VH-VL binders against Lysosomal thioesterase PPT2 (PPT2). Designs and how they scored, part 14

Target 1, 268 residues: Lysosomal thioesterase PPT2 (PPT2), of Homo sapiens (Human) (q9umr5)
Amino acid sequence: SYKPVIVVHGLFDSSYSFRHLLEYINETHPGTVVTVLDLFDGRESLRPLWEQVQGFREAVVPIMAKAPQGVHLICYSQGGLVCRALLSVMDDHNVDSFISLSSPQMGQYGDTDYLKWLFPTSMRSNLYRICYSPWGQEFSICNYWHDPHHDDLYLNASSFLALINGERDHPNATVWRKNFLRVGHLVLIGGPDDGVITPWQSSFFGFYDANETVLEMEEQLVYLRDSFGLKTLLARGAIVRCPMAGISHTAWHSNRTLYETCIEPWLS
Key: E = the ipSAE of ESMFold2; O = the ipSAE of OpenDDE; V2 = 0.75 times the mean of E and O plus 0.25 times the DockQ between their complexes.

## First folded at step 4 (VH-VL)

Design s44 (framework fv_nofazinlimab; at its last look DockQ between E and O 0.03; V2 from the best seeds 0.00; counts 0 for: pae E 7.1 > 2, placed apart)
Fold by ESMFold2-Fast, scan of step 4:
Structure s44 (fold): chain C 268 residues (1-268), chain A 123 residues (1-123), chain B 112 residues (1-112)
Amino acid sequence: as target 1 above (268 residues)
Amino acid sequence: QVQLVQSGAEVKKPGSSVKVSCKASGGTFSDYAISWVRQAPGQGLEYLGYIIPIFGTANYNEKFKGRVTITADKSTSTAYMELSSLRSEDTAVYYCARGPGYSDFWEGYFDYWGQGTMVTVSS
Amino acid sequence: DVVMTQSPLSLPVTLGQPASISCRSSQSLVYRDGNTYLYWFQQRPGQSPRRLIYKVSNRDSGVPDRFSGSGSGTDFTLKISRVEAEDVGVYYCMQGTHWPYTFGQGTKLEIK
């Protein structure tokens, strides 16, 4: 039998977005119990990420408890950051495959229609003034805003991403690293035609330096210091990288070729 | 040019609901959140919540969650604060205030206030 | 919630004399961006509150220079170098560092 699959959606999203993904899973792994979590849907996806982590945690505990052989997570966009935190804060998670579907794992630095809806007079170069304020940190999108020209402010003010990435010290860092390292496989998916995640390499733990040159995961301090376990996971052979061109941000969960290539192999 | 104009005084029965309006001008709706603050007679100020009018995103003080709803109508540049299940202790002047601001956040905390709306809850 | 405590609650002052209001927070108001989101408001009888000071010590446009704010961490002060008749009213400190935003209980300044 197949392990249950838990799906966590992204910004301004809901369970309906995953109907094609569920069809694909049913076709290739019939009998899989798939739970798409209907929490923080639509506008509620703007709530602070730590609030979302708490709510999703309460929802996944009984699912994991009923599946002693383990579960798989498929986490889309912003949802991938929620799942990163879940794996760190849960002392007893039994996640086998964590499939991160175009998630800004090192943060976001790019103008999008979503940001312009929230902050119509702001340019990406000025969003640090809003996002790194206490008010800005009450919005999920600011929790992973990572301005490479103000990395000092990001490190000091980010209430979420800098902490889960181990870029800033936290009393629970050692426990969070231990918990995260229990994951069986970290499957990273993303691509250059996403159009929303900026830089797209953020989905693979790459990110801009101060000159906006992308440095890949192995060049990041969080990897080199093994702050939450990326270097250890890579050494275990537990990190899978699956880039694919030609896929826009809202199409990752509805592309059959992407599913067959990057997701299907990890749904034991 | 910047002005926040609120609706007139209301007298309500316990258990009913009240909806107070706040019409904003001077570009307020595109650049600022609208906050709601109340003041019971002879008492201090108490924060209720805010709305980002351009999107309709609202956040509430936990003390009022479940009873307060803040909305905005962009076509009329008007924000609304609705408080349900009214009690005598909800008798207060309700203010709308501009801010936080998006581009000048530090200077955009409650730099302009409405004139206030007296809501009296009596049996 | 962060508790903001003002003292004194009643402040009778002779015209032309200085006045000082203290505000203490139950938690540090220094945010991780290095800014302190502490504000002072004046409410004259029958009027809406008016902001005087933002970020501890910055005077708002149109606020007389006889008003000054100072402080750090958890202890803040609003000073009026020479009280005028128009200053009668209630003064509130407010913090915007921690959600929800909270106000002090107010200090009533009156002429004796």
Scores: ipSAE 0.377, ipTM 0.756, lowest interface PAE 3.0, mean pLDDT 91
Fold by OpenDDE, look of step 5:
Structure s44 (fold): chain C 268 residues (1-268), chain A 123 residues (1-123), chain B 112 residues (1-112)
Amino acid sequence: as target 1 above (268 residues)
Amino acid sequence: QVQLVQSGAEVKKPGSSVKVSCKASGGTFSDYAISWVRQAPGQGLEYLGYIIPIFGTANYNEKFKGRVTITADKSTSTAYMELSSLRSEDTAVYYCARGPGYSDFWEGYFDYWGQGTMVTVSS
Amino acid sequence: DVVMTQSPLSLPVTLGQPASISCRSSQSLVYRDGNTYLYWFQQRPGQSPRRLIYKVSNRDSGVPDRFSGSGSGTDFTLKISRVEAEDVGVYYCMQGTHWPYTFGQGTKLEIK
C-alpha cells in the first residue's frame, strides 16, 4: 500500500486548489489516503507562520500516528515553509518525502503583482520598513521576507525564516536541525516562469546577494554552515531538485506533466 | 484631511452584543490598519485590537478571550468592532484610530482618532 | 503583557512653568529592528486622544515645540517647557513594540 499523503496549501489558498492533484494521485496511486489540510485558508493564511505551524502540527500528529510506515508531505508555496518548520519542531515525525512545491524556501524579495496587491503603495525596496516591524511580523508574508539590502534587519527582526534557517542563533537550532534531518527526501520544485516566487531560485534555496545576484544553494551560508541540515541532506543524496519551465505559480499543483515528473516518483 | 467618524452611543443589556462602526475618509483606507481602543469612565486607555482592511485579518488582545470581533468593509472604508457577552465592566468610550501604516514609515501610528462611541452596559 | 508605569499620576503645574512626565516599561521597548515604539498621547477633557510624540522623540505635526520626548530602553520622558492652559488634560504613554500594545495609567495635568 502507498503511504498517506498530507497536503499543505499556500497563501490565500484552500483545499479546493488541489482537486487536480488529488485526481492525479488517485489515478496513479490508487488507494492512497490523501489529506489536504483545510487550515488557515484564505485570509487566515496571513496569520503568523508559527501559529500556522502549531495548527498544522496538531492536524498531522494523528495522521502520522496512524501511519507507522511513514507519510509524504506535499507543501505548496507558503506551505512549504510551514512544512519545513513543522519538520524542524517535530522530534517524532515520520515524513518520507517532503515535497516543496514552488515554495520560497530561502525567502521572498519580489515586487510582483502579488506584492503590489498586498502593499499597493509600497515598493519592495521599502517593504523592510513594514515587514521587520513589530506588527509586520504578525503577517505570514513578512515572516519570510528576505531583503538582501537589509541583511541586518532580516537577521535580527525575522521571527520565522531566520530562525528555521539557523541564521540567527537560538536555543533550539541543534534540535531543529536534528529533527529536520529525519526526512527521507527533500524534493524541491520550482521554475523560472513562476512569476511569484522571487527569485524563483528561492524554491531551491537560492537567493540574492547584496548586489541582487542570485546565488545557488551551495553558495548560501545556511548551506555552508549546514545550519539546518541542507549540506548533510545533499551529501546523503536526500535532496532532489526538479526545476520546470512554463509553469505559473498557480499551476504547480494542477499540471499533469509536473506531477508525473516531479511529484509522482516520490509518492511510492 | 483624514477623518474617522464613529457610530452613535449605545445602551446595551448584559449578555448582549454591540457593534460599533468607524468610517474613514480623506485618505487611503487600504494603507492603514484600524485600531480599537476603549476607555472606561475616569479610567485609562485599553487596546482591543486592530484590523488590516486590505487583508481582512485582525489581531486581538487576548484579554478579551474572543469576545471582540473586528471587521472591515473596504468598499465603504468602514471598520467595525463587535463586542459580545457584554458586561457592566465593558461600559466605556470606544475609539477607533488609524493604526499601523503601510506607506508613511510608521509615522501614521495612531495619528488620527475617531470621536469615540459611548457604550453603556446596564441591566 | 508589558506594563507601562507613569509618574506622577497627578501633575499640578503653574502656568508658564515646565512639566515632566515619566514613563517606565516593564521590559525594553527596543524592537529587533532597532526602533523604539514609544508614543505619547494627549487627551484634553471631553476629547479623543491626540498623538504628540511617536518613536520616543518625534513630534507630530502641529504639536508645539514646547513638547519634547526623550528616553531609551525602559525609561522615557515627556517634557513641556512652558505649560499653557490648553495643555490641561491626561497624558498617556503607549508602547507599540510588544503585543498587545499597552498604555500607561495616564498623568493628569492641571493648572494650579
Scores: ipSAE 0.548, ipTM 0.826, lowest interface PAE 1.1, mean pLDDT 93
Fold by ESMFold2, look of step 5:
Parts: structure tokens; C-alpha cells; sequence
Structure s44 (fold): chain C 268 residues (1-268), chain A 123 residues (1-123), chain B 112 residues (1-112)
């Protein structure tokens, strides 16, 4: 029988968005227990990511306890960052496949559409000043805002991304790395036609340098220093990269070809 | 000044679908959610759901049992509400409205309304 | 769903006299950010609703100062200090704190 699947949604999202994904799983893997966590939906998805991590942790504990042989995570968009933090903070997680579905794993920059809802157009040229303020860090979008031109502000002000990446000293860094490395597989999904994740290579731990040239995962300092375990996972053969063109941000969980190619093989 | 202009009245048979449009002008379309509210003849207001064009996702009042689909086309600054499996109790004026806003800065809770679209469901 | 209860449902008033409309919610409308998302709308005959008051007591631009909102928690009031002929219509309260957002039943204001 199949391991349970836990689904974590993204920004301004809800469990309803995953109805097609649930349908695909039911058709290809009958009897799989799939739980789409209906937490922090709509407006609540703007709550600080650590608060969301706490709430999702409480929800996944009983599911994992009922499945000692393991579970799978499918985590969409912002939800992929929540899930990566879960893998770091949970000493006792039993996740086999962590499927990161078009998630801004190295952060977001240059595409301000995420923040348009919060701020008028005239303020968007100063997003680093807003996001790297205490008030900005109260919004989930700013928790993973990663401005390559203000690395000093990012490293000092990020309350979430710089911490889970191990880019800033904190007392839990070693334990978080150990916990993250217990995952069986890290499945990275995304593509150039996403239209929201910027750069789209953030879904594969790629990101801009100071000149806005995209450096791939293996060129990132967090990879080279193995700060949270990416190099170890890659050497272990545990990282799967599954890019797919032609899919917009809202369609990743409703495309059957994407499901069959990138998701289904990992739902043992 | 922001203005919301809706498509014209519709007469529909039970079991069919209707798609109402709401075109925004005089402001930035993607800065706000577009909400859909209906009013049966002589009755009060009932909230259907909203879409946030930036994220491309919609949120629905579960009362409609998945019969409502809300979409947006940013290139034309137009939101759409489609109601399927129409019943006689769906006869109402359907309004689009700007909001909700989720930022204290914008205060965009239903500050502008469309003119309304009468949808009549009769056999 | 949060139930919004308006009183009275029908409000005949003499021109120039005050009017008061009550709105009660089945639970607190104070959101975790400290704001109270309680709104008042006016719908004149044959027109779309128009927002009058946002977040309990803030008057929208172009709304006459004879309109005021007050209240807290679960109890809210819309007041018109001197009713004019143009004030005829139905008044709705609405809460935006709890999904799904809900409206009161409406209060029809008429001139005697």
C-alpha cells in the first residue's frame, strides 16, 4: 500500500486548488491517504512563515505518527518553504519524498507582483527597505524576499530564509541540518514559464548574483559550504530535478503530464 | 476614479451556466481583489467569493458547492464569475466589487461596486 | 459563518430627525492585527450598494458628516444625525474579519 501524502498550499491559496492533484493520485495510486492541510488559507497565508511552520507542524505530527514507515510531502509555492522549515525543525519527521512544487527555495526578487497587494506601485522600488524592516518581516512574502543588491540587509534582517539556509549564525543550525538530511528524496519541480517565481531557478536552489546573473544550485555558497545539507543530499543521489516548460504558476497541481513525469514516481 | 462595468442581463434555463464579466477602469486592476456578491429580488446581499489577480487564485463561499468559478484576465482588466448548474433560486442581481484588500495601507474592502447584472433562471 | 443581525429591519423617520441602526455579530470582529473589519453600506432605490463607513467609524470620502459609525467587539451602530430625503434606501452592515464575509439582513430607511 502507498505511504500517506501530505499537501501544503501556497500564498492566497486553499485546499480546493488541489482537487485535480487529488484526482490524479486517486486514479494512479488507489488507497493512498491524502491530506491537504487547510491552514493559513487566503489572508492567513500572509502570516509570518515561522507562525505557519508552527501550525503545520501541529497538523502533521498525528499523520506522521500513524505512518511509522513514512509519509510524502507535496508542497506548492510558498508552501515549499514551510515544508523545508518543517524538515529542519522536526527531530522526529519521517518524510521519504519532499516534493517541492514550484517553490521559491532561494527566495524571490525582481518580480514585485507578490507585493502589489500590499503596497502601491510607487513604493515597490523600495521593497528592500520595506521587507527588511521589522514590519515587513511580519509578512510571509518578505520572509523570503532575497535582494541580491542588498546582501547585508538580507543577512541581518531576514527572520526566515537566511536562517533555514544557514546563511546567518544561529544556535539551531547544526540540528536543523541533521533533521533535514533525514529526508529520503528532495524532488525539485519548476519551469521557465511559471511567471511568478523570480528567478524561476529559485525552485531549484538557483539564484541571482549581484549582477542578476542566475547561478545554479552547485554555484551557491549555501551549497558549497553545505550549510543545510544540499551538497550531502546531491552526493547521496537524493536530489531529483524535474523542470517542465509551459506551465504557469497556478497550473502546477492541475497538469497531468507534470504529475505523471515529476510527482507520481515518488509516491511509493 | 475606479469604475467597474459589468456585462448585460442574462436569461437562462435551469441546469445551464452563466458567465458574468466585470471590467475595471480608472485604477490598477491587479492591486485589489475582485469580489462577487449577489442579491435575490427583494432580498439581502450574499457573498460568493473573490479572486486576487496577482496570485491567480480564487476563494469561494462553500455554500455554492463548487458551482462558482471566478477568473481574471489581467491583459483586459476583466474578472469573470461563472455559475453552473443554475437553479431558480440563483435568480439575482450579481455584483462585482473591489476588495477585499489584505493590507492596512490599501483599505480596499468593497469601496467600488459594479452596476449589477440581472441573471434570471426560468424554464 | 458569522451571523450579522440588524435592528430595526424597517425604520420610518421624519425628515430632519436622527436615525440609528444597530448591528450585532455572533462573534468578535477584532482581527489579530487589532483592526475591526465592520463596514456599512447604503443602497439607494435602483442603485448598487455604496460604502459609507469602513472599519467601524471611518467615513468614506464624499459621505456627509451626518453619518457616523461606532461600536466595538460585537455591537455596532450607524447614526444619521439629521435624515435628509436622499438618505432613503437600505443600509447593510458587513463583517470582513471571518471568512466567508457576511452581511446583515438590511434596514430599510423610509421618510414618513
Amino acid sequence: as target 1 above (268 residues)
Amino acid sequence: QVQLVQSGAEVKKPGSSVKVSCKASGGTFSDYAISWVRQAPGQGLEYLGYIIPIFGTANYNEKFKGRVTITADKSTSTAYMELSSLRSEDTAVYYCARGPGYSDFWEGYFDYWGQGTMVTVSS
Amino acid sequence: DVVMTQSPLSLPVTLGQPASISCRSSQSLVYRDGNTYLYWFQQRPGQSPRRLIYKVSNRDSGVPDRFSGSGSGTDFTLKISRVEAEDVGVYYCMQGTHWPYTFGQGTKLEIK
Scores: ipSAE 0.035, ipTM 0.577, lowest interface PAE 7.1, mean pLDDT 87
ESMFold2 (binder alone), look of step 5: mean pLDDT 88; pTM 0.909

Design s45 (from n1a with heavy chain T57I S108Y, light chain W99R; framework fv_nofazinlimab)
Fold by ESMFold2-Fast, scan of step 4:
Formats: structure tokens, sequence, C-alpha cells
Structure s45 (fold): chain C 268 residues (1-268), chain A 122 residues (1-122), chain B 112 residues (1-112)
């Protein structure tokens, strides 16, 4: 018997997107109970991430309670940030593998194929004006907008990402770090041909400096200060990095080779 | 140097609809939200909703949901507020206002339109 | 909805004397970013509202220094140190922390 799998979708997405992933899991791990959470679908995925975290928390509690041996999370794109916060706010989660499928873990700064399709008249250099406002922070996209040219505004205005990354102080930071560290494995997946997540290294906790040069996870202050446990997890051998070229943003959950290489080994 | 210029006064019959315009000039229309507020004669200010033009996203006060629609035409830098199923209680001056909140020093409603009087009478 | 309560509703003052307006919110106005989105507006007869104060205590450019805002949490005050004839009008507090945005009922400042 395999541990149950909980799937959290991304921006403008729904459970339908995971039909191929469910097929792969059924083929390699027959009998696995897979629950794709049907919350904040489509346009509702634009709601503030803290609101989504609350809703998903209520949905995962009974699933985790029924599986004392543990559960796995597969969290796609924006859903990876929801799962980051879930692991921090839940004092009693029993997550073994947290599999992050091309999620902007250090934030997003780019108007790539998908985002350009959604917002064709916007320029990435000007989105800080919208996102770092109180009404902008009521939209999920802006909760993880990370403009490297306005880092002071990001730190002051981000109501979600700067807090869960420990880039700005929060009264619950110590408890959030303790809870996050309960995870068995942090499996990070992403790649250069994603076309949406910018920089793509954000999926591996890398990000732009003020000159738009990517600094990898080990050079980030959040890692060096161990703000929410990345350095501790890496030292424990609990972080798995699985980059793969040739995969576009909407294909991470429907590529068999990706599944066999990066996901299947972590589903016990 | 931002100006918000609204359309002229309207007199409407109960059950009809009204559409008020708000044209922005002297600034970047797409860089901020446009909010709508009304004021009945001798009464206080009541919030209707806003639109973020670059996203095409509007949010409404629940009191008006189903009757109010806020839209924007980026090519003409114009926001619109349409209110349907008009009642005598909807008689008010309707204002548009800019909401520039990216600057941590400032925020909501820093520039207002001149107002549009909408009278609902038989 | 957050209820904003102003007092007094009518404020007759003598020219050159100070005036004070109170605003109380039914919920804390501290937003999750640590900022307090409390604003003060002035509406002169026949005119659109004009913002005087943003984020509790910051004066907009062009607003005379005789106007000051203060407060925290749920209790806020607008003060005019020396009332002038041009100050006649209705003053509104507004909160932008919670949706929908809500206004106080207004305080009419009149010269007696």
Amino acid sequence: as target 1 above (268 residues)
Amino acid sequence: QVQLVQSGAEVKKPGSSVKVSCKASGGTFSDYAISWVRQAPGQGLEYLGYIIPIFGIANYNEKFKGRVTITADKSTSTAYMELSSLRSEDTAVYYCARDEGYDFWSGYFDYWGQGTMVTVSS
Amino acid sequence: DVVMTQSPLSLPVTLGQPASISCRSSQSLVYRDGNTYLYWFQQRPGQSPRRLIYKVSNRDSGVPDRFSGSGSGTDFTLKISRVEAEDVGVYYCMQGTHRPYTFGQGTKLEIK
C-alpha cells in the first residue's frame, strides 16, 4: 500500500490538467489514493494566496488524519507556493515527499509565454506599481511578484512570499520553520524551457540580483541565514534537485519521462 | 498632473440603466486602479467597486453585485461604470477616483473626477 | 463590512480656534504588510472630495501643516490647529485595509 498523494494545481488551472499524471501513478503504483484538490479553480486561483492556504488546509486535514503513515504532495506552479505555506502553518502535517513542479519558489519576474498571453499589454518593469499596492496584494500573482530592481518595495509590500521565505520578519517565523522542517523530502523540479517561470531557477530557489544575474540557492540570504530551513534540509540530504530541459510550463504534469525520472522515485 | 474627466449629468427612469465614463489624462492609465464612489444628496460616500485596467479585472461591493459593471478601454484611457435596474435610491453624484498604491508613502483616491449627477425619477 | 464611526457629526468652531475629529473602526486597520490604511478627506460645498491625509498621519502635498492625523489600531484623530474660513466642509475618514472600502458618515465643520 502506497501513501496517499494530494495534488494542488496552479494559476487558472483545475483537476482536469492532471489526468496524465494520475494515469502514470496508477501504472507504477497501483492502488495509490490520489486526491486532486478542486479548490480555487480557474479565475478563483487569482484569490490571495493566504486565503487559498486556509481553504487547502481545511481540505488536507482529513486526508492526512486518515493516513498516519504519511502523505505525498505534488504541487504545480503557483500551487507549489500554497504547499510551501501549508507545510509552515500546519503544526501536525505528516508530509513525506513534497514534490514542487516548476513553482516560482523565490518569486516571478518576467512576462513569458503564458503570462504574456494573460496580460499582453503589461511590461514586467512596470508590474511593481500594481503588485506592491494593497489591492494588488489581493491577487495571487502579485503575492509572488519579485522585482529585483525594487527589492525594498517587495520586502515592504509582499504579504505572502517575503514572509514565508523569511525575507521579512514575522511573529510566527520560528514555528513556521519548525513545521517546514518536518517534511521528509523536498523534490524541486523545473527547467530552462518552461517558458513561464522567470527566472526558471526560481523553481530551485535561485533568483535575480539587481543586475538580473541569477544567483543559485546557496548564494541567497534566505539559504545562508537558514530562514525557513533550506540549509538544514540540504545538510540532512532531504533536498532533491531534478532539472529537465525540453519541457514547457503546461507539460510538467503530462510528460512520462519527467514522471519516471523526477516524481516516481519519491512516491513510496 | 493627472486629470479624471467624467461624462455629463443624466436623468433616467426607474428600471433603466446608466453608463458613466471617466477619462484619464496626464498620467499612465494602466499603472493604477480606478475606483467608483457615489454620494446621494446630503448623504455620505459609498464605495461601488474598482477596475485594474491592465488585468481587465473588476471587483464590486457586494451591495451592488449583479447591478454594477465596471469596465475599461485602455486605447482611450477611459473607465466606465454601468448601473442597471435603477431605483430612486440610486439618485446620487457618481465619482471616479485613482488608486495608486505602489508607493508605500501614498495610496487610495489621490485624484478624483468632478462627479456625474444621476437622477432617477418617473 | 468594517463600520467607520465619526464624532462629532456637526462641529461648529470659531475662526482661529482648533478643531478635532474622531474616527473609530469596528476592526483593526493594520494590514498584513504592517501598514495602517486610514485616510482623511475634505469635501468643500459643491466640490469633489480631496485627500488630506494618507496612512494615518502623512499629509498630501499642498495640504497646510495646520492639518495633522494621528491614531492606531481602531482609534484615529484629525486635528486642525487653527481653523480658517476655507476649511468649511465635510470631513470623512476612510479605511482601505478591508474590502469593501468604507467611509465614516462625515463631520460637517462650520464657522460659528
Scores: ipSAE 0.006, ipTM 0.494, lowest interface PAE 9.2, mean pLDDT 88

Design s46 (from n1a with heavy chain T57I N59K S108Y, light chain R32E; framework fv_nofazinlimab)
Fold by ESMFold2-Fast, scan of step 4:
Structure s46 (fold): chain C 268 residues (1-268), chain A 122 residues (1-122), chain B 112 residues (1-112)
Amino acid sequence: as target 1 above (268 residues)
Amino acid sequence: QVQLVQSGAEVKKPGSSVKVSCKASGGTFSDYAISWVRQAPGQGLEYLGYIIPIFGIAKYNEKFKGRVTITADKSTSTAYMELSSLRSEDTAVYYCARDEGYDFWSGYFDYWGQGTMVTVSS
Amino acid sequence: DVVMTQSPLSLPVTLGQPASISCRSSQSLVYEDGNTYLYWFQQRPGQSPRRLIYKVSNRDSGVPDRFSGSGSGTDFTLKISRVEAEDVGVYYCMQGTHWPYTFGQGTKLEIK
């Protein structure tokens, strides 16, 4: 009776992280078929995002085929970017709610303790030297590294985020926009106490300008140009914003109040 | 200004290991990757792998995986390539080369070391 | 692995005449970002390789304008409009689009 839910994890993550989320869904929507995709777990989450998109696409096709009424996506952190691309490359998806849990939708520009094991000597100001290269773009984190002080390099070098956001032209842009616009609801979740996603407003399509002042979604060129359909979705009433303070990055999928406020209402 | 200086020629017995060094000067060692390429006498170029010193991450051509190890010491601005279980077919000049990350249009192999001749003989 | 095939393997050229080297890849070298990571290197006898051309058609600084690169997809060409004595050496194409990175077998340019 309830639409199936597909869960896509984040960087250095696995299906195990979602055990509390599954408990909440079972309590409020008993009988919901929830599939947490066990692909690109742990260190494999560092593989290029386009490779991850292909693998997740193959996994979701049979799930969607069995659910003619539609499915819901819950996509956490880096997984939210995978889901963005899935919705763009799939001509035939019937996703109702796309729930983005603290995902860096406009990119990441921050040097945090969570990422320090991967970038132990990197200051955020120097990471552009590594990320904006063909071999650097073979690592998922570099696919969405968005240095606001080197925006020209980001636009030229990003093999993923700049293309999926329509910030740089791509032959498939028109088709990707059409496909993305098939989504029923885009539910954006994030908050100031996340501690990892920098700026946290990236989860709501806000981002730094060249002076590191955050400009919100409606001030972004990608929104104003409607590059992949954000302005159209907002006009349709399909964008939901659910910010919540007091939640750290690893707690978005395990906080009951967050679930009841921001996720539960969108799981039909 | 940027210069890559490699260690001297080596003669090794079959089954042994060799470790070649590549010292970078004239730039920030952590700002780029170091690739390793070899060339057997009278033959073409073959790619072995690279290391990104800032991340401490190395990636290897599958053909050499299990035999090649690439490391970096940031304190001495030196990258190393170690090849184990040496065979006569490993006789080659081994080159290190710099890959500048931020220059997406010109990054690959913009500076090369002078090469290190490794001879495997019995 | 992507196979890079060069032709000819041996290229004897008269001084002052043009020379052309072909490079073909077993699959498209267009990366997800729309760029083509095809490179040309020159190796003079006894020296390390030197990059001449990056991303199909861009000359490195210090490379004479008589060198030019062209092509798309799987078919690429390096041209020298007027061969000079210092051009003697082996020329290699390389792809950086697909892992592992691979080189052509080389074309030996000789003065006749």
Scores: ipSAE 0.006, ipTM 0.480, lowest interface PAE 9.6, mean pLDDT 87

Design s47 (from n1a with heavy chain S35H T57E S108Y, light chain W99R; framework fv_nofazinlimab)
Fold by ESMFold2-Fast, scan of step 4:
Structure s47 (fold): chain C 268 residues (1-268), chain A 122 residues (1-122), chain B 112 residues (1-112)
Amino acid sequence: as target 1 above (268 residues)
Amino acid sequence: QVQLVQSGAEVKKPGSSVKVSCKASGGTFSDYAIHWVRQAPGQGLEYLGYIIPIFGEANYNEKFKGRVTITADKSTSTAYMELSSLRSEDTAVYYCARDEGYDFWSGYFDYWGQGTMVTVSS
Amino acid sequence: DVVMTQSPLSLPVTLGQPASISCRSSQSLVYRDGNTYLYWFQQRPGQSPRRLIYKVSNRDSGVPDRFSGSGSGTDFTLKISRVEAEDVGVYYCMQGTHRPYTFGQGTKLEIK
């Protein structure tokens, strides 16, 4: 039988958004037990990412315990960062495929259509002032705000992303790296027409330098230093990159062609 | 330069409500949290809550939940603190505070309003 | 709520002498990100509070270097190496690690 699949949603999202994804999985892998975690829905998705990690961890433990052959994670948008942290903090996870669906793995620096209600275009350059503070870090969006013009502030103030990416030292970094490296496959999905994730290459561990020139994963210090295991995973053949044009941010979990190309092959 | 200017002193009867304003100038209003703190005569500081105007989200000290409401009007760069069901113990100077420093390490409370005296008496 | 306890509450000091204020929290102030969100404020007579120290030991811009903060976990200290006349006022510690944010009772520094 197929390994169970656990789905983690994104910002201002809920389990209902994945009804098409569930239909696709049922068609191609009938009998798969799919659990879409119904935690931190809607406005609750604004709660600090470490709080979300603890809540999702509690939900995930019994699912993993009942599946000794392993589980798959499909983690959408902000949910991909939750899953990054889950894989690091859990000493005993049995995740085979971690499918990261258009998630800002190196952070976000942009005001786009999806975040228009919260991040007006004129505030992109000034959002660092609110986000890189203790009270700003109590909002999930600020936990992965990565202003390339204030990288020093990001490195010092990010209470989540800078730590989980190994960009700033943490007492648990060695254990987090060891835990993350247990993943079977890291499947990265994203594309240039997303319209929300900025730069879109953040979904593939690329990001802006101080001149807003995108440097790809292999040029990042995080990769070069192997801070949490990206270089080791790539050498092992465990990283899959699946870019696709023509897909907007809210369509990644409801596009059949994307599912067949990027997700279906990894749901053993 | 950052300045926070508060509304004038108020005298209220027990059971009524008071609404204090805090007008910000010299920075981007919506980029910062606006905090509210009070100080009873001759006493220490007590935290009431904050609002982050960019998100429209307020957070309150549990002690005051149900009685305090903090709002913001981005168009006038003004935050408001409304306290209902006033009691004599609510007599205090009410301060708004914000952090505008480039140094994010500070977090908050670098810039304070001048304070608004609210007296609750029969 | 986290209780912040200051000692002493009254601190008479001779001009030019050092002064030290202790602040103890009922719980560790180390946040999950590894940072300690402890602050020190000064309130001069008739004025609004003014922040002196943030994150335990970092001095705000414009604050004289005779002010220093130190400590870890639950025990923190504000030191003034040489007290000057303008230092008269009430000093408060504050924690921003746990909600609600809480202040110490205040320490009144007076010249003898």
Scores: ipSAE 0.038, ipTM 0.583, lowest interface PAE 6.5, mean pLDDT 87

Design s48 (from n1a with heavy chain T57Y S108Y, light chain R32S W99R; framework fv_nofazinlimab)
Fold by ESMFold2-Fast, scan of step 4:
Structure s48 (fold): chain C 268 residues (1-268), chain A 122 residues (1-122), chain B 112 residues (1-112)
Amino acid sequence: as target 1 above (268 residues)
Amino acid sequence: QVQLVQSGAEVKKPGSSVKVSCKASGGTFSDYAISWVRQAPGQGLEYLGYIIPIFGYANYNEKFKGRVTITADKSTSTAYMELSSLRSEDTAVYYCARDEGYDFWSGYFDYWGQGTMVTVSS
Amino acid sequence: DVVMTQSPLSLPVTLGQPASISCRSSQSLVYSDGNTYLYWFQQRPGQSPRRLIYKVSNRDSGVPDRFSGSGSGTDFTLKISRVEAEDVGVYYCMQGTHRPYTFGQGTKLEIK
């Protein structure tokens, strides 16, 4: 009776991380078929996002085909960007709720422990040198690196985020917009205590200007130009914003109150 | 000043594997990607893959996937190219070359190793 | 894979005469950063390739002024204004815009 749920993990993650989420879904929506995609796990999550999109696409096609009434997507962290692209490249997706769980939808610009683990001698101020090179774009994390002090390089060098957000032109932009607009609900979740996603408002399509002042979604050119359909979705009443304080980056998929408030209502 | 010095010639039997080294000196090893290219006798140049040492990330030409492995040891400033399941058509000179650097101004195959002859014969 | 096509493949030239080598790519080599990652290499017999030109038209230090590179998009040319004896060898174009990197077939420059 409940629509199937497909879960897409994040950077350095795997299906095991969603144990609590599956427990919550089973308690509130018993009988729901939940598939946690076990692709691009751990270090493989560093592979280019377009490669991940292709792999996840192949995995979701048979699940969607078996559910003519529709499916729900829960996409965590980096996985939310994979799901953004997935919804744009699939001409025939039947996604009802796309639940984006603390994903850097406008990009990332922050000195986090994850970034320092990967690039121990680098600072956020000099990562543009690495990320905006052709070989830097072979890393998933660089595909959504968005340095607000080098926006010209981001716009010209980003092989993924600038294209999927419509910040740079692409031949498929019109088709991608049409496909994305098929989604029933875009549920955006995030919060100020995440500690990894910087700025945290990136999870709600807000981002830094050149002075590192956060401008919210409605002030972004992407929204104002309706580049991939955000303005249309908001006008349709299809965007849900669910911010929550007190939740660290690795806790979004294991907090019961978060689940009951922000996720459960969208799993019809 | 910058030099890429490769290991010596190898003679291998079909079905075996070979591991060629490329030691960098005179520059910051971790600031540049290292690429591998081969050239069969009397033939042109063929790209094998690259490694970005700072990340430990390697990417390969699809033609060689499953047989080629490129690694780097930052402590010795050395990159390695290992080719398995050797066939007679793998007989070639194997080159390492310094690829793109952090600064966008240097690298881009600006320095090459001297080459390592790998002969695969019965 | 991007196909790189060189012409001619054999270039006999008289000493002191100009020489021109063409390189055509199967798709545009302009990268998203606005740069065109097209290189020219010279390989003398028994030696490693030596880069002559990077990003279409930039000469490496120590490369004689008689060498020049030009072109855009998919069509590129390497010119030698006056061929000297030491120019004998095989010349390769290479693209670094798309993975995997690909080389032209090579043009063998010989004194006739």
Scores: ipSAE 0.014, ipTM 0.473, lowest interface PAE 7.7, mean pLDDT 88

